# VHH binders against UPF0159 protein Ta1429, part 23

Target 1, 206 residues: UPF0159 protein Ta1429, of Thermoplasma acidophilum (q9hib2r271to476)
Amino acid sequence: EKVRLIKYSNEREEMQKVLALLMYPFAEDASGIISRIKAMELSEASAILERIRDLRKNRRMKVGRPFEAVNYVFEVTTNYGAFRDLQRHRFLSIVRKPLTVSYGFDVPPIIAKMPDLSEEYAEAMKDAERVYRIIKERYGAWIAQYAVPFAYRYPVVFTTNLAEATYFIELRSTPQAHFDLRDIAIRMYNEIKSVHPSLAGIIKFV
Short names: E, the ipSAE of ESMFold2; O, the ipSAE of OpenDDE; V2, 0.75 times the mean of E and O plus 0.25 times the DockQ between their complexes.

## First folded at step 19 (VHH; framework vhh_3k1k_2)

Design z1 (from y2 with Y100T; at its last look DockQ between E and O 0.82; V2 from the best seeds 0.75)
Fold by OpenDDE, look of step 19:
Structure z1 (fold): chain B 206 residues (1-206), chain A 122 residues (1-122)
Amino acid sequence: as target 1 above (206 residues)
Amino acid sequence: QVQLVESGGALVQPGGSLRLSCAASGFTFSSYTMRWYRQAPGKEREWVAGITGDSGLTSYEDSVEGRFTISRDDARNTVYLQMNSLKPEDTAVYYCVADTYKGNEIYVSDYWGQGTQVTVSS
């Protein structure tokens, strides 16, 4: 599975946090905000989020700090090449294992369309696997990482917040994005949407 | 023990309708967010629809929006997926999934049902 949402919090509670933080600049103190949030109906909370969504006219309008309060844990499997781009995102707290040849590899679409070339590509990956195993046997898994091609799949776990997720998804879901990351971005969006239907609305430009 | 049993899958013609059911047991159903996934041959599993446990809010993948409706009957511990205007690309095994709640934290469950086959073909 390419994208797996591992952990999240109740949407209602998360919405309350976000709304409280959104209200803070306009309030005298936090206690007053808490009282208002507690008294607020879910429909009203949702309406506020929708209004915030509607205020975003383009993806360059960031959602803001309040949305950093909503956190997710994901397991994402990309090839190592795509991962190298993924890891550049600031708020991804990534936990990694050593690279291996255990999870298979991706064949670029342009190569996959050509049977002969696809076969040759696969054979090259198998050669790399053989080398990896030799090195691993002699020098251990850590050193063996050098033999792992970019095409090999590399599952990682990371924590992220809704603000960063929004940025990532809106950026990487565009046609200009690499197809691997575009797929990941869309899947991440769907996972968030599946459990946080109201909050996911803030991710407007997918 | 969490158990999920999907049913209702069938062969239908394009434009047809189906209603899938997922019977759940072994947990407090009303508190759980329920989701439908599907997996077509040679493709990755993908999310289709979700319904939250606390608020009953529904959400859909873009390709099924307006055609599919997820609902739940908490008294019967069952979640449904009404599928209208079915298309060949909707052909897949459909799975129901429930999340696991631990306090205020929610973990996506590894509990999957056996799935139910939906085939849309002329």
Scores: ipSAE 0.851, ipTM 0.941, lowest interface PAE 0.5, mean pLDDT 92
Fold by ESMFold2, look of step 19:
Structure z1 (fold): chain B 206 residues (1-206), chain A 122 residues (1-122)
Amino acid sequence: as target 1 above (206 residues)
Amino acid sequence: QVQLVESGGALVQPGGSLRLSCAASGFTFSSYTMRWYRQAPGKEREWVAGITGDSGLTSYEDSVEGRFTISRDDARNTVYLQMNSLKPEDTAVYYCVADTYKGNEIYVSDYWGQGTQVTVSS
């Protein structure tokens, strides 16, 4: 399971957007709040975010709409079975492509620990690849995808925001979550943390 | 020409220490977020530590926090990873990465080094 953060924005600018949206209801005008926040030291901004983090008692307390202003682009390459589960989460946009054999396949953990079954499983996947290529040559890629088992990997590019990412990560990083989604959630968290260390603090229940 | 060169990887005993360096050239170093990743044979590459450009904020993957320290020297265009209390699980090729700017947008992992091998034996 591979999770790739493709694109993000400068953390200070993203923090400023979030703080402006949080403070606007208590301000005389928007331009005054924006100016005040642009002048704010990073340590002050971080302290405010830490206070907001502290107010969340459990993961059912949503982070709020201002955090929807922080956007990310991810590419996730996971088996198609896991993609179907991921798709149930309403990410902002998903660009679909046909299933193919080009990205390899996953072996389920219970099969992976049984060498003879692992070999038989790999042979079945190779047979499916052969059929896929025959059908693709004659009927094209969209028809040929029906020959691709769900174990084959399926790269998907999508956008999300910090509010949705927090919800997904906190829901799916629990030990009780399905192993594929838990791995994706933890990897998304780590990628966000690596580029937005202050904002990632809002993701409290990992 | 953008270049990242990692160095400092070695064979070390459990509990030992190493310091990795990543020398950067061909871009404005101080504005870039620099990150370390590692990859053990047959496993996926995983993030280890990061340090933001301009702000210098550090972050760490949970299993290394408290043991590893990332730092940067913008005058020498170099990022360091001090690794203490090394464990066999830390055995991997370590890669230095820099994120790039395209206008007002930041793209992840456009510049990667060749990697340096760290082996914690026994």
Scores: ipSAE 0.594, ipTM 0.852, lowest interface PAE 2.0, mean pLDDT 85
ESMFold2 (binder alone), look of step 19: mean pLDDT 80; pTM 0.811

Design z2 (from y3 with F29V; at its last look DockQ between E and O 0.78; V2 from the best seeds 0.75)
Fold by OpenDDE, look of step 19:
Structure z2 (fold): chain B 206 residues (1-206), chain A 122 residues (1-122)
Amino acid sequence: as target 1 above (206 residues)
Amino acid sequence: QVQLVESGGALVQPGGSLRLSCAASGFTVSSYTMRWYRQAPGKEREWVAGITGDSGLTSYEDSVEGRFTISRDDARNTVYLQMNSLKPEDTAVYYCVADYYKGNVIYVSDHWGQGTQVTVSS
């Protein structure tokens, strides 16, 4: 599974938190605004979020700090090559394991459609696997990482907030994005949407 | 013991309809976020539809929006996926999953049923 949502919080509570933070600059005090938001009907909360969504006219209008309060835990499996781009998103708090050959590898689509090249590619990956195992046995898993090609799948776990997720998804879901990351972005969006249908509305440009 | 059993899958023609069922036992579906996933041959599993436990809000993947409807029958402790205007690309094994709640914290279940096969073909 490429994208797996592991942990999230109740949407109602998250919505209330976000709204409270959004309204704080205009409130007399924090305690009062939080109490008021908690008393707010869910439909009203949703309506407010929709209006906020509507205020975003393009993806460069960031959703703001209040949405950083909503957090997700994901497990994402990409090839190591794609991961190198993923890790550039600094707000993703990524927890990594050593690179291994245990999770299989991706074959680029252009190669996959050519049987001869696909076979050659697969053999190359198998050779790398053999080398990895030899090195691992002699020198340990840490050193063996050097033998792992970029094509090998590399599951990682990371925490992210809704603001960063929005940025990532809207950026990487574009046609200009690498297809691996685009796929990850869209899947992340769907996972968020599946559990936070109201909040997911803030991710407008997908 | 928590258990989910999917049913209703069949062979149908394009444009046809099916209703899938996910019968739950060991927990109350209305208290949890329920989701349908599908996996086509050679493809990754993908989310299809969801209904939240906290508010009962429904959501759908873009390709099924307007065609599929997720619903819940609390009395039968069952979640349904009504699939209309079926297309060949909807062919897949469909799975139901339930998240579990601990207070306001929700964990996604790692337990998957056997699924039910939906085949759309002329």
Scores: ipSAE 0.860, ipTM 0.944, lowest interface PAE 0.5, mean pLDDT 92
Fold by ESMFold2, look of step 19:
Structure z2 (fold): chain B 206 residues (1-206), chain A 122 residues (1-122)
Amino acid sequence: as target 1 above (206 residues)
Amino acid sequence: QVQLVESGGALVQPGGSLRLSCAASGFTVSSYTMRWYRQAPGKEREWVAGITGDSGLTSYEDSVEGRFTISRDDARNTVYLQMNSLKPEDTAVYYCVADYYKGNVIYVSDHWGQGTQVTVSS
């Protein structure tokens, strides 16, 4: 599973937006709150986020609307079966490429444990690749898609926000989750953490 | 043009230490988020550590936290990865990347250099 973070915004600016939205309902003056937040030390802003994190007692307590203001673009290249499950989540937008054999295929963990079966599985996938290429040459890529087994990888670009990403990551990162979705969730978490270490703290139940 | 050159990879025994360097030219490292990734043979590339631009906040993948330290030296325009208590599982090619601005957004790097090989022998 390849998960790539494509686009994000500066963490300090994103934290300022989230804090402004969190504080606005209780502010007497909107311009005063924005000015104060812009002057705030990063350590103070991070401490506020940590207090919000601590208030969440379990995965079912959502992080709230202010965190929808933080947006990410991801590219996920995963097998078509996992993609169908990924689509069940409420991401903002999804852009896909046609199904093809160009991105390789995944071997399910139970098959990977058995070397002889794993080799037979890989040979079957190679046969499907050959059929795909024959059909593509004769009838074009749209028809050839029907020859692509679910195990072949499918690149998808989508936009999400920190609130939805938190929900997805916390739901799917458990050891008992489907192996493909768990791997995607953990990799998304790591990508967010790598660029937004303070905001990633809201993702508590990883 | 922006250039990043990784160096410092070597063969070390388990429990040993190494410091990797990422020398930057064409930009100032403190203005950009800098990240280390690694790729073991036959495995997917994975994130290791990061340091944010301006704020200088560091972050680590769980398996290396406490053992690895990312830092930057603004005078030398270089990012370092100090790796302690090395394990055979840390064997990989290590890559340094910088994210770039286009307009008001930050794009994750799509360009990877040759990296530097770290081998932790059993």
Scores: ipSAE 0.631, ipTM 0.871, lowest interface PAE 1.8, mean pLDDT 85
ESMFold2 (binder alone), look of step 19: mean pLDDT 80; pTM 0.813

Design z3 (from y2 with V97T A98K; at its last fold request DockQ between E and O 0.79; V2 from the best seeds 0.78)
Fold by OpenDDE, look of step 20:
Structure z3 (fold): chain B 206 residues (1-206), chain A 122 residues (1-122)
Amino acid sequence: as target 1 above (206 residues)
Amino acid sequence: QVQLVESGGALVQPGGSLRLSCAASGFTFSSYTMRWYRQAPGKEREWVAGITGDSGLTSYEDSVEGRFTISRDDARNTVYLQMNSLKPEDTAVYYCTKDYYKGNEIYVSDYWGQGTQVTVSS
């Protein structure tokens, strides 16, 4: 699976946290906020979130700190080349293992369109795999990483929050984004939406 | 043991309708978020629809919004996917899944049914 949501929290609870944090700047104290949040119906909470969503007029308007309280854990599998771009998003707390040839490789679309070239490409990847295995046997997995081409798939796990996820998704879902990251962004959005249908509304520009 | 069994898949013409069922057993159904996924040949699995356990809120992937409806019957431990206005692009194996709670955290489980084949073709 290319994008897998691993861990999340109950939406109601997460909404309560977000709303509490949104209210804090305008409240006298935290105790008053807690009382209000506890008394709030889900429909009211959702309505407030919708209003917040509506206040965002463009992608440059960030969702704000309160939404950083909502956390997700993802496993994402893309090729190492695309991963190198993914890791530039520093707010993603990525945990990664050494590169390996165990998860297969992607064939660029332009190459995939040509059967002969595709075959040659695949053979080249197999050669790389052979080299990787030789190095791994002699010098270990850590050194063997040097033999892994960018096209090989590289599963990683990362933690993120809703604010950062929003930023990433809205940025990388655009037509200007690389197609690999666009696919990841859209899938991430869908996974969030699947478990947090109300909160996902804050991700407006997909 | 947790079991999920999908059914209802068939061959239908474009514009047709199907209703998929996912019968669950081995857990308290009402507390869990249920989701439908689908996988077309040569493509990655993709999310289709979800319904939360706590609030019963529904959500849909954009391409199926307005055409598909997810619902649940807690008394029967069954989640449904009503599919209307079917398109060839909807051809796939459809899977049902659930999440599980661990303390205050929710995890996406690896529990899947065998899937049910939906084919939309003229």
Scores: ipSAE 0.885, ipTM 0.955, lowest interface PAE 0.5, mean pLDDT 93
Fold by ESMFold2, fold request of step 22:
Structure z3 (fold): chain B 206 residues (1-206), chain A 122 residues (1-122)
Amino acid sequence: as target 1 above (206 residues)
Amino acid sequence: QVQLVESGGALVQPGGSLRLSCAASGFTFSSYTMRWYRQAPGKEREWVAGITGDSGLTSYEDSVEGRFTISRDDARNTVYLQMNSLKPEDTAVYYCTKDYYKGNEIYVSDYWGQGTQVTVSS
């Protein structure tokens, strides 16, 4: 799976938290605003979010800080090149597995178009796999990582929030983004939409 | 033991309709977000449609919106995917999934059944 949503929270509760933070500057105390928001119909809460979406006319108009309160955990399996671009975003935390040969490798498009070169490339990757396994047996997985070519894929687990996810998705879903990164962005958007259909509406420029 | 079984896949003509079913046992259906995914040969698994457990909100991937409808029948403990205006690009194995709670957190399951094959061809 290239992009897996691992963990999220109930959408109604997350929407209530965001609305409370949006309304706090205008409330006399927190208890009053919380009780009003808990009594709010889901359709009314969704309508407020749609109005906030409507006010964003371009991706430079960022979502507000209250959306930082909505958190997700994702696992992304991709090659090292795409991972470097991914990690340039300010994700809240990143946990990765050791590099290994278990997830297969990507063939660059230029090489994929040339059958003889593709075969030579695959042979080189199989040779690297053999070396990796020898080093792992002899010196352990930590040291064996140095034998893994950058074309090999590996899973990365990270946490993010809806504000940062919106920024990432809107930036990287454009045609000029690296193909793998664009694909990751669109898949993240779809996963958020699948569990948070109302909140996903804030992600406008995808 | 929790079990999800997909059924209803068939060969249909372009423009045709088909209804998929996802029968569940071992849990209360209305408490869980249920989702349909599909996988064409040689492609990544793709999200198709979802229905939230506590709110019943539905959502759809852009290419199927307006053509597919997800629904549930609590009495039969079944989730459905009504597929209209079918196109050759809809050809795939279709899978259903559910999420689960652990404490106050919702975790996405990574277990997949055998799925049900949908083929759209003249």
Scores: ipSAE 0.671, ipTM 0.877, lowest interface PAE 1.2, mean pLDDT 84
ESMFold2, look of step 19: ipSAE 0.656; ipTM 0.869
ESMFold2 (binder alone), look of step 19: mean pLDDT 82; pTM 0.820
OpenDDE, look of step 19: ipSAE 0.884; ipTM 0.955
ESMFold2, look of step 20: ipSAE 0.657; ipTM 0.874
ESMFold2 (binder alone), look of step 20: mean pLDDT 82; pTM 0.821
ESMFold2, fold request of step 22: ipSAE 0.668, 0.671; ipTM 0.876, 0.878
ESMFold2 (binder alone), fold request of step 22: mean pLDDT 81, 81, 81; pTM 0.812, 0.819, 0.810
OpenDDE, fold request of step 22: ipSAE 0.880, 0.875, 0.864; ipTM 0.954, 0.953, 0.950

## First folded at step 20 (VHH; framework vhh_3k1k_2)

Design f1 (from z3 with N104T; at its last look DockQ between E and O 0.85; V2 from the best seeds 0.79)
Fold by OpenDDE, look of step 20:
Structure f1 (fold): chain B 206 residues (1-206), chain A 122 residues (1-122)
Amino acid sequence: as target 1 above (206 residues)
Amino acid sequence: QVQLVESGGALVQPGGSLRLSCAASGFTFSSYTMRWYRQAPGKEREWVAGITGDSGLTSYEDSVEGRFTISRDDARNTVYLQMNSLKPEDTAVYYCTKDYYKGTEIYVSDYWGQGTQVTVSS
């Protein structure tokens, strides 16, 4: 699976948390907020979130700190080349293992269109795999990483929050984004939406 | 033990309708969010629709929005996917899934049924 949501929290609770934080700047103290949240119906909470969504007029308008309180854990599998770009998103807390040849490789679309070239490409990747295994046997997995081409798939796990996810998804879902990251972004959005239908509304520009 | 059994898949013509069912057992059904996924040949599995356990909120992937409807019958421990205006692109194996709840934390689990084949073809 290219994008897998691993862990999340109950949406109601997360909504309450976000709303509490949203209210804080306008409240005298936390106790008043707690009382308000306790009394609030889910429908009201959702309505507030919708209003907040509607206030965002463009992608440059950030969703704000309160949404950082909602956390997700993802496993994402893309090729190492694409991962290098993914890694540029600093707020993703990525945990990664050494590169390996165990998860297969991607074939660029332009190469995939040409059967002969595709075959040659595949053979090249197999050669790389062979070299990787030789190195791994002799010198260990850590050094063997040098033999892993960018095209090989590289599963990683990262933690993120809804604010960062929003930023990433809205940025990388654009036509200008690399197709690999666009795919990841859209899948991430869908996974979030699948478990947090109300909160996902804050991700407006997909 | 948690069990999920999908049914209702069939061969239909474009524009046709199907209703999928997922019969669940082995857990308190009403408490859980249920989701439908689908996987077409040679493609990645993708989320289709979800319905929450606590509030019954529904959500859909964009390509099925307006055509598909997810619902649940807690008395029967069953989640449904009504599929209307079916397209060839909807051809896939459809799966039902349940997540694992641990207190306030939820882990996406690999509780999947065997799936049911939906084929949309002229």
Scores: ipSAE 0.868, ipTM 0.950, lowest interface PAE 0.5, mean pLDDT 94
Fold by ESMFold2, look of step 20:
Structure f1 (fold): chain B 206 residues (1-206), chain A 122 residues (1-122)
Amino acid sequence: as target 1 above (206 residues)
Amino acid sequence: QVQLVESGGALVQPGGSLRLSCAASGFTFSSYTMRWYRQAPGKEREWVAGITGDSGLTSYEDSVEGRFTISRDDARNTVYLQMNSLKPEDTAVYYCTKDYYKGTEIYVSDYWGQGTQVTVSS
């Protein structure tokens, strides 16, 4: 799968944390705010988030730091060329593996539409796989990765938060974005929406 | 222990309707987010709809919003997907999933059942 959501937390609890962080600077009494938030109906909490969404007029208006309190773990599998662009975003941590031929490779869309060139491309990738396997047998996986073209897929596990995810998704989901990153952004958005439908509303410019 | 059984898939004409069911056993249904995914031949599995645990909030992938409705009956341990205005691009095997807790954290399940086939003739 290109994008797998691995881990998240209960939405109601995450919304309560976000609201507490949003409201505390304006409170006369911390105990009162916490009590009010714990008693709040989910629909009321969602309405507050909707108001915050409405105040964002464009994607350059970032979500606030309270949304950093909502964390996700994802596994993303994309070609290594796209991964190099993905890692430029400020995710909390990226756990890396050596490059390998085990996850298959991507064919660029323009090549995929040309049958004869697609066959030549696939043969080149298979030649690289053969060399990789020879080197791996003799010198191990870390050395063999030098034979792996960037078209091969590279799975990575990382943590992120809703503020960072919103920035990434809104930046890369536009039609002008690199096609690989756009697909990842839309899939990340859908995974977040599937488990955090209220909080996902803050991701406005998809 | 935990088992999810999808049913209700059929061959339908464009514009038709179907209701899918996902029956659960081996856990208390009301605490878990339940989700529908689908996979067309040669394509990756894609999220379709979700319904949260005790909050009951629904969500939909953009292409099915307004046409599909997810619901749950916790007393019967069943989640439903009502599919209206079906299109040929809705043709796929549909899967129901749930997540699980480890401590206070929620992990996404990596187990998939057999699913139920929906075919919309073109």
Scores: ipSAE 0.661, ipTM 0.867, lowest interface PAE 1.1, mean pLDDT 86
ESMFold2 (binder alone), look of step 20: mean pLDDT 81; pTM 0.815

Design f2 (from z3 with T33Q; at its last look DockQ between E and O 0.87; V2 from the best seeds 0.77)
Fold by ESMFold2, look of step 20:
Structure f2 (fold): chain B 206 residues (1-206), chain A 122 residues (1-122)
Amino acid sequence: as target 1 above (206 residues)
Amino acid sequence: QVQLVESGGALVQPGGSLRLSCAASGFTFSSYQMRWYRQAPGKEREWVAGITGDSGLTSYEDSVEGRFTISRDDARNTVYLQMNSLKPEDTAVYYCTKDYYKGNEIYVSDYWGQGTQVTVSS
């Protein structure tokens, strides 16, 4: 699975936290606003979030800091080249495995269209696998990773929040984005939507 | 002991309809968020539809919205997926899922049952 949602939190509680943070600057009494939010029906909370969504007219209008309170843990399995681009985003607690040959490799689209070259490419990847296994046996996995071509995939676990996920998803889901990152962005969006249908509404420009 | 059993998959003509069922046992069904996923041959599993436990909110992947309807019957501990206007691209094994709860923290299940096969002949 290219994108796996690992961990999230109950949507009602996360919505209450976001609303409390959104309303606190305008409250005369913090205890009063917290009490009102705890008593609020989910439909009322959802309506407020829909209003905030409506006010975002384009993807350059970032979501506010209160949405940083909603956190997710994802595992993404992708090639090393795409991982380097993922690192440009402010994801937290990035943990990766050493590069390995165990998760298969990607074939660039231009090569995939040429059957003879595609076969030569696959043979080169198999040669790299053989070298990797020799080095791993003698020197261990950390050293052997230097024999792994960038086309091979590996899993990365990271934590992100809804504000950063919104930025990443809206940036990378456009048709102009690199296919690997676009696919990851759309899959992350769907996973968030599947567990947080109300909060996912803030991710407008997908 | 928690169990989820998918059923209702069949071979159907394009444009036809099916209703899938996911029977749950071993937990308090009404409090759990339930989701449907599918996996077509040669493709990764992908999310299809979800329904929340305590709020009853539904959500759908874009390609099925307007055609599929998720619902739940808490008295029967069952979640349903009504699939209308079926297309060959809907051919897949369909799975229902339940996540693991530790208080407010929720861990996504990494276990999949056998699922139920839906085939839309083209």
Scores: ipSAE 0.611, ipTM 0.844, lowest interface PAE 0.9, mean pLDDT 85
Fold by OpenDDE, look of step 20:
Order: sequence, then C-alpha cells, then structure tokens
Structure f2 (fold): chain B 206 residues (1-206), chain A 122 residues (1-122)
Amino acid sequence: as target 1 above (206 residues)
Amino acid sequence: QVQLVESGGALVQPGGSLRLSCAASGFTFSSYQMRWYRQAPGKEREWVAGITGDSGLTSYEDSVEGRFTISRDDARNTVYLQMNSLKPEDTAVYYCTKDYYKGNEIYVSDYWGQGTQVTVSS
C-alpha cells in the first residue's frame, strides 16, 4: 500500500483539544475552557470547525497552532527518487530504514510506454539488484545502499500533525506538483478524511 | 474473534445500482467506525466511504460522493454501501474494515473481510 495511516486518535477527543486551544487566547484561564468543552455538543464543535474552515480564503492562510495537537502516523511507500522530494518537508518526522531492493521498483511512465525500453530498463534494475546483493553479502546492508537506484520503492514511516499535513496536502495536491507527490498528498488526505471526517474539513484546498 | 463478511457484489451495467453488506461479529459493533475500501486490478487499494460509531457521521471519497451512501444497522451489526449510478471505473473488489482501539489510541488494523467483487460493464 502506497499510503497507510497507522495511528490516529478519536476525532471527538481531538476536536476537543483543538477547540480548547482555539479558545484559550480569549479566555481568562484554562478552567473556563475545560467547562465549556465538557458542555459542548458534537454538533456545535463541528459547526465551529466549519466556521474556521470558511475563514481560510487561500492556501497561504495557515490553520494555526491549535491543529498541531492532532497527530498522525503514516507509512508511505514511494520510489527513493520521490522520497528525496518528500524529505524536503522538514516538519515530517521521518523514520527510515536502509535502502534495499526488496520492495520492487517503479518504471517511469515515459519508459513504460515503450515495451523494448521497458524491458531494457527492467534488466538494468535487475543488474542493480545483483550488485546490491553482492555488496550486502560482503559488506553488509548499510554499504549496499549505494547500489540501490532511485526507482526502487522505499517504505518509510513518519509522524505528522494536522497543521503540517494540511500544508503538505494543499501544496502537493496542486497541478504544479510532481505526480508522485500529488498522488501521495491526495491519498493522505483521503486517509485523514476516512477517520476524521470533521477535522479533515480544515484541509480546504485539495 | 473479529469477523467481517462482505456480500452483495455482482455484475451490473453502467448506471445500475448495488447494495453491499458487511456483517460484523466478535466486537461491540456500535462503538467502532466502519469503512469501505476497494481495489481494482493492478491498482492500489483506496478508501471509499466511512461512518463513525458514535455519531453516525458519514464521509466519502470525492469520486463516489453523491452516488454512494454508507449506513449502518447496529442492531444487526452490519454496515452497508448503497452504490448508485455505477460506472466502469467502480469495478473492484470491495472490502470493509474495522480499526483497532487501544485506550485512547486507534490503530488502523488489518481486519478485513474476504471482499466482494463488483463489476460494472456494458
């Protein structure tokens, strides 16, 4: 699976945290906020989030610190080339293993359209695999990473929060984004939406 | 033991309708969010629809919104997917899933049924 949501929290509880943090700048203390949150119905909470969503007029308007309280853990599998772009998003806390040839490889669309070239490409990747295995046997997996082409798939796990995810998704879901990252962004959005239908509304520009 | 059994898949013509069912057992059904996924040949599995346990709030992937309706019957421990205005691109194996709850943390689990085949073709 290209994008897998691994861990999340109950949406109601997450909404309560977000709302509490949203209210704090306008409250005398936390006690009043706690009482307000405890008394709040889910429908009211959702309505407030919708209003917040509606206040965002463009992608440049960040959702703010309160939404950083909502956390996700993802496993994402892309080719190493695409991962290098993903890694540029510094707010993603990425944990990764050594590169390997175990997860297969992607064929660029332009090559995939040409059967002969596709075959040649595949053979080249097999050659790289062979070299990887030789190096791994002699020098270990860490050194063997040098033999892994960019096209090979590279599963990684990262933690992120809703604010950061919003930024990433809205940025990389645009037509200007690389198609690999766009695919990841859209899939991430859907995974979030699947478990947090109310909170996902804050991700407005997809 | 948690069990999920999907049913209702069939061959239908474009524009047709189907209703899928997912019968659940082995857990307190009403407490859990249920989701439908689908996987077409050669494609990645994708989320289709979800329904919460506490409020019954529904959500849909954009391509199916307005055409599909997810619902649940807690008394029967069953989640449904009503599919209307079916398109060839809806052809896939459809799965239902349940997440794993550990205290306040929720993990996406590999609780899947066997799936049910939906084929939309003229």
Scores: ipSAE 0.854, ipTM 0.944, lowest interface PAE 0.6, mean pLDDT 93
ESMFold2 (binder alone), look of step 20: mean pLDDT 81; pTM 0.812

